VH-VL binders against Adapter SH3BGRL (SH3BGRL). Designs and how they scored, part 1

Every score and structure here is a prediction.

Target 1, 113 residues: Adapter SH3BGRL (SH3BGRL), of Homo sapiens (Human) (o75368)
Amino acid sequence: VIRVYIASSSGSTAIKKKQQDVLGFLEANKIGFEEKDIAANEENRKWMRENVPENSRPATGYPLPPQIFNESQYRGDYDAFFEARENNAVYAFLGLTAPPGSKEAEVQAKQQA
Below, numbering starts at 1 at the first letter of every chain, in headers, positions and changes, except where a header shows other numbers; antibody chains are not in Kabat numbers.
ipSAE, averaged over its two directions, is called F for ESMFold2-Fast, E for ESMFold2 and O for OpenDDE. V2 adds 0.75 times the mean of E and O to 0.25 times the DockQ between the complexes of E and O.
[cut] stands for letters that were removed.
The coordinates of atoms that the task and the answers printed are left out; those that the model quotes come from them. Centres of patches stay.

## First folded at step 1 (VH-VL)

Design d03
Fold by OpenDDE, look of step 5:
Structure d03 (fold): chain C 113 residues (1-113), chain A 119 residues (1-119), chain B 111 residues (1-111)
Amino acid sequence: as target 1 above (113 residues)
Amino acid sequence: EVQLVESGAEVKKPGSSVKVSCKASGGTFSSYAISWVRQAPGQGPEWMGGIIPILGIAKYAPKFQGRVTITADDFAGTVYMELSSLRSEDTAMYYCARDSSGWYEFDYWGKGTTVTVSS
Amino acid sequence: QSVLTQPPSVSAAPGQKVTISCSGSSSNIGNNYVSWYQQLPGTAPKLLIYENNKRPSGIPDRFSGSKSGTSATLGITGLQTGDEANYYCGTWDSSLSAYEVFGGGTKLTVL
């Protein structure tokens, strides 16, 4: 299951938009996911902070939501998601198999042919 | 250069409230947490609570839970600490400090605001 | 009264080495990074060590930190008169609700 760590109480329009983009994509594509609110749950905050890889953390400060995981495996932040989306590689980004008939699946099939 | 500038000294009566501000400059607000740490005369630092402004997430020490409120104005780059039901024991230097890495390490400190509670 | 326990004072002559201990429990030092702060008279605390043994920029390598079990140690070599100050350890305590805790402080006197 995809886990998206978000901050429900964020006053940042940018953060809210980024969160919505990720969640909206998952919903639209019927990809199962779980929201982990770091604003409402201290355990979520702690887990996110500890499990975002060091090389993916800012030099100082907190990793900013959204942060995307597949189970316990870190997949990336919004920028990584955005890049994946632009390249029609979101399923790969999420560590999922692209569904048959998807553009991503077609591209993969061509590459394997 | 990162700077934390706190509001001026306060003199309060017991039972009243005090609100201290901390203005951050030099990109201090980004994804950082700002904490409030007080120090009574002759004592060590005591963490009161903190906030991640951009996330609107505040956390408080158990001792002050319910009596302290920490807020932030992202646009103003300012964090506030309000302490209510003041007592003489609340007389202290109140510092704001920036959390450097997310592990509650305070790499920048304000100069402190003296709050005196006396009848 | 402090969650973390430090010796109230230490002293040494210039050029000597001193160590300051900080004792806690599994819920704080045992499970979390330790920081050390220097506080000169009339000033705000200054970060000396973070994440047990890392130095912020500008902090000389005369200052070192270590952690073992539920205890941490600050080391100061080549002691200078300017090192005379109060030193505090700090960490996060994860008991029930996480919160930052400090030691009671150690006054370092340079003889």
Scores: ipSAE 0.369, ipTM 0.825, lowest interface PAE 1.2, mean pLDDT 92
Fold by ESMFold2-Fast, scan of step 4:
Structure d03 (fold): chain C 113 residues (1-113), chain A 119 residues (1-119), chain B 111 residues (1-111)
Amino acid sequence: as target 1 above (113 residues)
Amino acid sequence: EVQLVESGAEVKKPGSSVKVSCKASGGTFSSYAISWVRQAPGQGPEWMGGIIPILGIAKYAPKFQGRVTITADDFAGTVYMELSSLRSEDTAMYYCARDSSGWYEFDYWGKGTTVTVSS
Amino acid sequence: QSVLTQPPSVSAAPGQKVTISCSGSSSNIGNNYVSWYQQLPGTAPKLLIYENNKRPSGIPDRFSGSKSGTSATLGITGLQTGDEANYYCGTWDSSLSAYEVFGGGTKLTVL
């Protein structure tokens, strides 16, 4: 299952828009997901920090939401999601099988063969 | 290189309040957890609470809930700690400390602000 | 009273190895990362170890950390006179409203 770590209490318009962009995409495509609120839940914040790979952490400061996982596997932050969306590769980015008949499904099938 | 610059020493009367500031010098605060940790003479450190300004999160240790308020001025890059209803047991060195993990690993510390509560 | 228990003092000669223990419970050390701090007289604490066994830039490899169950240890090899300080362990405690707790401290004296 796709898990999106968010901060419900953030006053940042940029963070709010990025969170809504990710969640809106998942909802529109009927992709099942769980929201993990790091502002309301300390264990969510701890887990996110510990599981965002070091090479994906900012040089300074806390990893900012949204952060995206498939189960326990890190998929990326908003910038990675945005690039995947621009390249029509969001299902691959999320670690999911693209819908049958899509170009993404054909590419995924070749990689698994 | 980041330095945490704390405000100057305070001498307060019992029952008053004190507000200590912590400024980032050579860096930024917004996306960091900034905690307040105090240390009474001859004692170990005691975590009071902290804030992550960009996430709108503030957390307080149970012992200090109701007496401590931690706030941030995002524009100026300053974090404040206000402690009210002061008693003599609040006499201590007050440190601000930063980490990127959210409350566990304090990688940079201010030099401390002495708060003395006496009549 | 500290939630995390450390010996109040430890002594060793220059060049020797010393270990400092930190004992907790399943709700703190058992479930969370442990950090270690060095405090020289008159100074703020300095981070020595984070995430149980990692060193920040500038911390020599003479300092090491480990964790087993509900206990953690700080090891110092090649002990130097400049290592005389108080040492504190720290971790998160979910049973105490999920806040940071520190040990009572260990004073290291170099003989």
Scores: ipSAE 0.377, ipTM 0.738, lowest interface PAE 2.1, mean pLDDT 84
Fold by ESMFold2, look of step 5:
Structure d03 (fold): chain C 113 residues (1-113), chain A 119 residues (1-119), chain B 111 residues (1-111)
Amino acid sequence: as target 1 above (113 residues)
Amino acid sequence: EVQLVESGAEVKKPGSSVKVSCKASGGTFSSYAISWVRQAPGQGPEWMGGIIPILGIAKYAPKFQGRVTITADDFAGTVYMELSSLRSEDTAMYYCARDSSGWYEFDYWGKGTTVTVSS
Amino acid sequence: QSVLTQPPSVSAAPGQKVTISCSGSSSNIGNNYVSWYQQLPGTAPKLLIYENNKRPSGIPDRFSGSKSGTSATLGITGLQTGDEANYYCGTWDSSLSAYEVFGGGTKLTVL
């Protein structure tokens, strides 16, 4: 299952918009996911700290939500999600099989032709 | 190079409140947590609470829940701690400290500021 | 009344080694990272050890940390007069809402 770590009480409008964009995309495409709120749950914060790879953390600190996992496997942050969507590669980014007939499946088929 | 500077020393009467500021310079302020730790003379440090400024998430030690409020101003690069209903036992050195892991490992400390509560 | 218990003082001669213990419980040391701090007279605490046994940049390898069960140990070898300070352990306690707790401190005297 796709897990998205978010901060429901974030004071940043940029963070709120990025979280909404990720969650809204998953909902619109009927991709199952769980929200993991770090605002009210210290164990979610600890898990996120321990599981976001060091090469994906800010140079001086705490990785910013949203952070996207497939089960326990890290997939990326908002910027990685956005780039995957622009390249019709969101299902690959999430570690999922693109639905037959989707634009992502069509693009991948054309690249193999 | 991180530097944390607390506001100046204060003398307060019992029953009043104190608000201490901590301004961070060097490094990215909003990318880590800032905690308040106090130390009474001859005693060990005592964690009061902390905040992740960019997320607005604050946590408080059970002993101080209800008496302490920690806030942040991202634009000013400043964290505030307000302690209410002061008692003589609140006389201590108050430090702000950076926690870049988010798990209470304080790698940078301010010089501290004294709050004295006297009648 | 500290949640974490440390001996009040330890002493040793220059060049010797010393260990400082920190005893806690399963809700803190047993399940969570331990850090150690040095406080020289008249100064703020300084981080010596994080994540049980790691040293920040600039901390010499004669300072070491370890953890076993619900106890942690700071080791200092090659003692120098400049090591005379108070030493504190710290960790978070998960019993209610995670919060940081410190030991009461250990005064190291270098004779």
Scores: ipSAE 0.011, ipTM 0.574, lowest interface PAE 9.0, mean pLDDT 82

## First folded at step 5 (VH-VL; from e30 with heavy chain S31N E105D, light chain N32D E100V)

Design f04
Fold by OpenDDE, look of step 6:
Structure f04 (fold): chain C 113 residues (1-113), chain A 119 residues (1-119), chain B 111 residues (1-111)
Amino acid sequence: as target 1 above (113 residues)
Amino acid sequence: EVQLVESGAEVKKPGSSVKVSCKASGGTFSNYAISWVRQAPGQGPEWMGGIIPILGIAKYAPKFQGRVTITADDFAGTVYMELSSLRSEDTAMYYCAKDSSGWYDFDYWGKGTTVTVSS
Amino acid sequence: QSVLTQPPSVSAAPGQKVTISCSGSSSNIGNDYVSWYQQLPGTAPKLLIYENNKRPSGIPDRFSGSKSGTSATLGITGLQTGDEANYYCGTWDSSLSAYVVFGGGTKLTVL
């Protein structure tokens, strides 16, 4: 299951938008996910800090939501998500198999041919 | 380099409230957690609470829960700490501090604000 | 009284090595990263070690940190007169609500 860590209490318009973009995409594509609020739950907050890889953390401070995981496997932040989306590679980004008939699956099939 | 500039010294009477400010010079707090740590004379540091302004997350030490309020003005790049129902035991140097790696390891400190509570 | 326990004082001659211990529990040191701070008289604490054993830029390698179980240790080699200060360990405690806790401090005297 995809896990998206978000901050419901953020006053940042940018963060809110990024969170909504990720969640909206997952909903629109009927990809199952769990929303983990780091603002409302200390355990979520701690887990996110501990499990975002060091190389993916900012130089200083907290990793900013949204942070995306597949189970316990880190997949990326919003920028990584955005790039994947622009390249029609979101399923690969998420560590999921692209559904048949999807653009992503079509591209993959052509590459294997 | 981040500099934390705190407001000036305060002298308060018991039962009153004090509000100390901490402004980041040269920028905003970004995704930092800003904490308030006080130190009474001859004592070690004591964490009061902290806030991640951009996320709107504030936490307080159990000892101060209900008596301390930490807020942030992102536009002003300023964090505030208000302590109410002051008592003589609250006499201390009050520091604001910034974490470095997101684990409340404080790599930058303000110079401190002296708060004296006396009748 | 402090959640984390440190020896109240340590001393050594210049050039020697000293260690400062920090003892906690499974809810703090046993569960989270430990930081160490140096505080010179009349100054704010200074970060020496974070995440158990990492040094911020500008901190010489004669300062080291380690963690094992519910205890942490700060090591100082090549002791200098300027190292005379109070040293504090710190970490998160999750026993009640997650909050930062500090040790009671250790006064280091350079003989």
Scores: ipSAE 0.678, ipTM 0.892, lowest interface PAE 0.7, mean pLDDT 93
Fold by ESMFold2, look of step 6:
Structure f04 (fold): chain C 113 residues (1-113), chain A 119 residues (1-119), chain B 111 residues (1-111)
Amino acid sequence: as target 1 above (113 residues)
Amino acid sequence: EVQLVESGAEVKKPGSSVKVSCKASGGTFSNYAISWVRQAPGQGPEWMGGIIPILGIAKYAPKFQGRVTITADDFAGTVYMELSSLRSEDTAMYYCAKDSSGWYDFDYWGKGTTVTVSS
Amino acid sequence: QSVLTQPPSVSAAPGQKVTISCSGSSSNIGNDYVSWYQQLPGTAPKLLIYENNKRPSGIPDRFSGSKSGTSATLGITGLQTGDEANYYCGTWDSSLSAYVVFGGGTKLTVL
């Protein structure tokens, strides 16, 4: 299952938009996911801190939501998600099989043929 | 490297409030966590609470719940701490400290400011 | 009284080594990262060790940290007179509400 770490109480419009963009995409494409709120749940915040790779953390400051995992495997932040979506590679980015008939499935089929 | 500057020393009467500020050098610090830690003479540090300004979340140690308020002003690049219902036991050095990993590690401390509560 | 217990003082001669303990519980050291701070007289605390055993830039490798179970240890080798200070452990505690706690401190004397 896809897990998206978010901060429900963020005052940043940019963070709110990024979180909604990720969650909205998952919902629109019927991809199952769980929200993990770091604002209300200290265990979620601690877990995210421990499991976001060191090279994916900012040099200073808090690693910012959204952060995307498949189960416990780190998949990336918003920028990685955005890049994957631009390249029709979101299912691969999430560690999922693209549905038949999707643009991503067609691209994969042509590249592997 | 950012510097943190607390507002000047305060002398207060019991029962009053104090509001101290912590200004970051060079602009906003909204993706940092900023905490307030106090230290009475001859005592160890005591965490009062902290804020992650970009998230707007403030947390407080149980001992200070209801007496402390921590806020941030991103435009001014400043975090504020207000402590109400002052007592003589609140006489201490008050530090602001930056936490670049969230709520765990204070990798930069201001020089501190004294608050003296005198009857 | 303090959630984290440290010895009140330790001493050793220049060039020797010393360890400073920090004893806690499963609600803090047992589940969370430990940090260590040095406070020289008249100054603010300074981070020595984070995430149990990591050193910030500028901290010499004669300062080390370790954690086992619900206890953490700061090690200092090659003691210098400039190491005379108070040393504090800190961590996250979840026993009531998630919050930061510090030890009561250990005064290091280099004789």
Scores: ipSAE 0.205, ipTM 0.708, lowest interface PAE 4.9, mean pLDDT 85

## First folded at step 6 (VH-VL; from f04 with heavy chain T28P)

Design g04
Fold by ESMFold2, look of step 7:
Structure g04 (fold): chain C 113 residues (1-113), chain A 119 residues (1-119), chain B 111 residues (1-111)
Amino acid sequence: as target 1 above (113 residues)
Amino acid sequence: EVQLVESGAEVKKPGSSVKVSCKASGGPFSNYAISWVRQAPGQGPEWMGGIIPILGIAKYAPKFQGRVTITADDFAGTVYMELSSLRSEDTAMYYCAKDSSGWYDFDYWGKGTTVTVSS
Amino acid sequence: QSVLTQPPSVSAAPGQKVTISCSGSSSNIGNDYVSWYQQLPGTAPKLLIYENNKRPSGIPDRFSGSKSGTSATLGITGLQTGDEANYYCGTWDSSLSAYVVFGGGTKLTVL
């Protein structure tokens, strides 16, 4: 299961839009996921900070939502998600198999030729 | 180097409230944690609570829940702590402290400001 | 009374070594990073050690930290008279709620 760490109470328009982009993509593609709200639950915030890899943490400040995991395996932040979407590689980015008939599956099928 | 400056010392009556400010210089702090830590005479430090303004998160130690409010003005780079229903036991040095690593390791401290509660 | 227990004082001669212990539980030291602070007389605390054993820039390597089980230790070698201060451990505690706790402090005297 895909887990997306978000802050429901953030006043930042940029953070809200990034969270909406990730969650909206998952919903539109019927990818099962759990939202983990770090504002409502301090244990979610602690877990997120502990499990974002050291080399993926900012030099200063807290790692900012959204942060994307497959179970406990870190997949990336919004920028990584956006880059994967631009390259038709979101399912691979999430550690999932692209469904038959998806654009990502079509790209993969062409690599066999 | 970021510097934190608390507002001036205060003398207050029991039952009143006090609001102390903490202004950061040398950089923004809206995406960092800023905490208030107090130290009564002859005692160790005591964490009161903290805030992460960009996330809209404030957390308080159980001992102070209901008496303390921590707020921020992100544009002004200022964090406020208001402590209500003051008692003589609230007489202490009050520090603001910044956590830049994300693990509540307070790597920058203000010089502190004294709040004295006496009748 | 502090959630984290430290000895109230330690002492040693200049040039010698001391250790300062910090005893907690599985809800704090057992599963969370420990930090150490030095407080010289009349000053704010200063971070000495973070993430159990890391030193901020400007802290000499004669200060060290370690953690074992539910206990943490600050080590200071090559003692100098300027090291005479109060030392506090700090960590995150989740036994009743999630909040920051400090030890009661250890007064280091350099004889």
Scores: ipSAE 0.270, ipTM 0.739, lowest interface PAE 3.8, mean pLDDT 85
Fold by OpenDDE, look of step 6:
Structure g04 (fold): chain C 113 residues (1-113), chain A 119 residues (1-119), chain B 111 residues (1-111)
Amino acid sequence: as target 1 above (113 residues)
Amino acid sequence: EVQLVESGAEVKKPGSSVKVSCKASGGPFSNYAISWVRQAPGQGPEWMGGIIPILGIAKYAPKFQGRVTITADDFAGTVYMELSSLRSEDTAMYYCAKDSSGWYDFDYWGKGTTVTVSS
Amino acid sequence: QSVLTQPPSVSAAPGQKVTISCSGSSSNIGNDYVSWYQQLPGTAPKLLIYENNKRPSGIPDRFSGSKSGTSATLGITGLQTGDEANYYCGTWDSSLSAYVVFGGGTKLTVL
């Protein structure tokens, strides 16, 4: 299951938008996910800090939501998500198999042919 | 390099409230937390609470829960700490401090604000 | 009284090595990163070590940190007169609600 760590209490318009973009995409594509609020739950907050890889952490401070995981496997932040989306590679980004008939699956099939 | 500029010294009576400000130089807060740490004379530091301004997340030490309020103005790059129901034991140097790596390891400190509570 | 326990004082001659211990529990040191702070008289604390053993920029390598189990240790080699200060360990405690805790402090005297 995809886990998206978000901050419901953020006053940042940018963060809110990024969170909504990710969640909206997952909903629109009927990809199952769990929303993990780091504002409402200390355990979520701690887990996110601990499990975002060191190389993916900012130079200082907390990793900013949204942070995306597949189970316990880190997949990326919003920028990584955005890039994947622009390249029609979101399922690969998420560590999921692209559904048949999807653009992503079509591209993959052509590459294997 | 971040500089934290705190408001001036305060002299308060028991039962009153004090509000100390901490302004970060260089613009609004990024993704780090600002904590308030006080130190009574001859004592070690004591964490009161902290806030991640951009996320709107505030935490308080159990000892101060219900008596301290930490707020942030992201645009002004300023964090505030209000302590109510002051008592003589609250006499201390109050520091604001910035975390470095997201684990409340404080790499930058203000110069401190002296709060004196006396009748 | 402090959640983390430190020796109240340590002393050594210049050039010598000293260690400062910090003892906690499974809910704090045993569960999270430890930081160390140096506080000179009349100044705010200064970060020496974070995440158990990492040094911020500007901190010389004669300062070191280690953690094992529920205890942490600060090491200072090549002791200098300027090292005379109070030293505090700090970490998160999750016994009740996650919050920052400090040791009681150790006064280092350079003989």
Scores: ipSAE 0.680, ipTM 0.890, lowest interface PAE 0.6, mean pLDDT 93

## First folded at step 7 (VH-VL; from g04 with heavy chain D105E, light chain N31D V100E)

Design h04
Fold by ESMFold2, look of step 8:
Structure h04 (fold): chain C 113 residues (1-113), chain A 119 residues (1-119), chain B 111 residues (1-111)
Amino acid sequence: as target 1 above (113 residues)
Amino acid sequence: EVQLVESGAEVKKPGSSVKVSCKASGGPFSNYAISWVRQAPGQGPEWMGGIIPILGIAKYAPKFQGRVTITADDFAGTVYMELSSLRSEDTAMYYCAKDSSGWYEFDYWGKGTTVTVSS
Amino acid sequence: QSVLTQPPSVSAAPGQKVTISCSGSSSNIGDDYVSWYQQLPGTAPKLLIYENNKRPSGIPDRFSGSKSGTSATLGITGLQTGDEANYYCGTWDSSLSAYEVFGGGTKLTVL
């Protein structure tokens, strides 16, 4: 299942909007997911820090939510999600098969023709 | 690198409270954490709690839960620690310290400020 | 007593090496990163080692760290008189409530 690490207590408008954009997309497309709140649950925060790859960490500081995983496999942050959505490649980004009839499946089929 | 400056030394009576500030250089906070660590003379450091201002996450050591409050003013780049119901055992040097990794490994420390509790 | 145990003191001659131990448990050193701090007289602590064995920029390679099981070790080679200080280990502890803990400290004397 898709797991999205978020901070419910963040006062940052930018972080809140990014989290809402990811979660809203998953809901609208009926993609099953779990929210992992790092604000009230130290185990979620520890796990996120341990499992974001070193090459995906910022130059200074530590990675900020949202952080997206498929089970335990890291998929990316908001920027990676946004890029995937702009290219109709969100299912591939999540490590899922695009539904038949979706824009992503249509694009893939036409590229093979 | 970020500089941390604690507010000035304070002398307090038992039963009162103290609020110490820690100003970070460079303006609004980024994705680092600030903790408060105290050290009585001849003793080791003692972690009181910490905050990640951009995330609004604060955590407190069990010993201080209910007596300490750590807050941040993101615009001013300042973290505050308020300790209530002061006792003579609270006499110590109080440091603010920066953690960039999220593992509570303090890569920068302020010079500290003394709080003395005496009647 | 601190949940992290360090010897109260250690000494060695200039140019020699010394190790400082830090003993804990599975709920702290066994599960979490260990850091080491140097505190010169009258100064704030300074980070020497983070993530068990990594050195921040500006820390010479004669300072080293290691961890095995529930114990951690700080190594200092080529001792200098300026190394006389208190040394503290630190780590996260989750045995009852999650919080940061420090060892009681080890006073290094260079003689």
Scores: ipSAE 0.308, ipTM 0.761, lowest interface PAE 3.7, mean pLDDT 86
Fold by OpenDDE, look of step 7:
Structure h04 (fold): chain C 113 residues (1-113), chain A 119 residues (1-119), chain B 111 residues (1-111)
Amino acid sequence: as target 1 above (113 residues)
Amino acid sequence: EVQLVESGAEVKKPGSSVKVSCKASGGPFSNYAISWVRQAPGQGPEWMGGIIPILGIAKYAPKFQGRVTITADDFAGTVYMELSSLRSEDTAMYYCAKDSSGWYEFDYWGKGTTVTVSS
Amino acid sequence: QSVLTQPPSVSAAPGQKVTISCSGSSSNIGDDYVSWYQQLPGTAPKLLIYENNKRPSGIPDRFSGSKSGTSATLGITGLQTGDEANYYCGTWDSSLSAYEVFGGGTKLTVL
């Protein structure tokens, strides 16, 4: 299952928008996900900090939400998500199989042909 | 390099409240946490609480829960610590400190604000 | 009384090596990164070691940190008179109420 770590208490318009974009995309495409609020739950907050790979962490400070995981596998932050979406590669980004009939599936099929 | 500038010394009566400010140089806070750490005379440092301003997440030490409030003004790049119901035991140097790695390891410190509580 | 236990004092002659221990439990040192701070008289604490054994820029390699189990150690080689100060260990305690904890401090005297 996809896990999205978010901060419900953030006053940053940018962060709120990014969180909404990710969650909205998952909902619209009927992709199952769990929302993990790092503001409301300290265990979520600690887990996210510990499980974002070192090379994906900022030089200083706390990794900013949204942070996306497939189970315990780190998938990326919003920028990575955005890039994947722009390239019609979101399912690959999420570590999921693209559904039949999707644009992503068609592209993959052509590449294998 | 970050500089933390704290407000001036305070002298307070028992039962009153004090609010200390901490301004980070360079503008608004980034994604790091700012903590408040106090040190009574002859004692070691004591963590009071911290905040990640951009995320609006504040955490308090159990000892001060309900008596301390930490807030942030992101636009002003300033964090505040308000301590109420002051007592003589609250007499201490109050430091704000920046978290270096997100693990509450403090790489930059303010010069401290002396708060004296006396009748 | 402090959550983390340090020896109250250590001393050595210039050029010698000293170690300062910091003992905790599975809910603090056992689970989280340990940091070390130097505090000179009349100044704010200064970060010496973070993430158990990393040195911030500007900290000489005479200072080293290590962690094993529920204990941490600060090492200082080539002791200098300027090293005379109080030293504190710190870490995050994840017990019932998670919060940052410090040791009681160790006064280092250079003989």
Scores: ipSAE 0.634, ipTM 0.881, lowest interface PAE 0.7, mean pLDDT 93

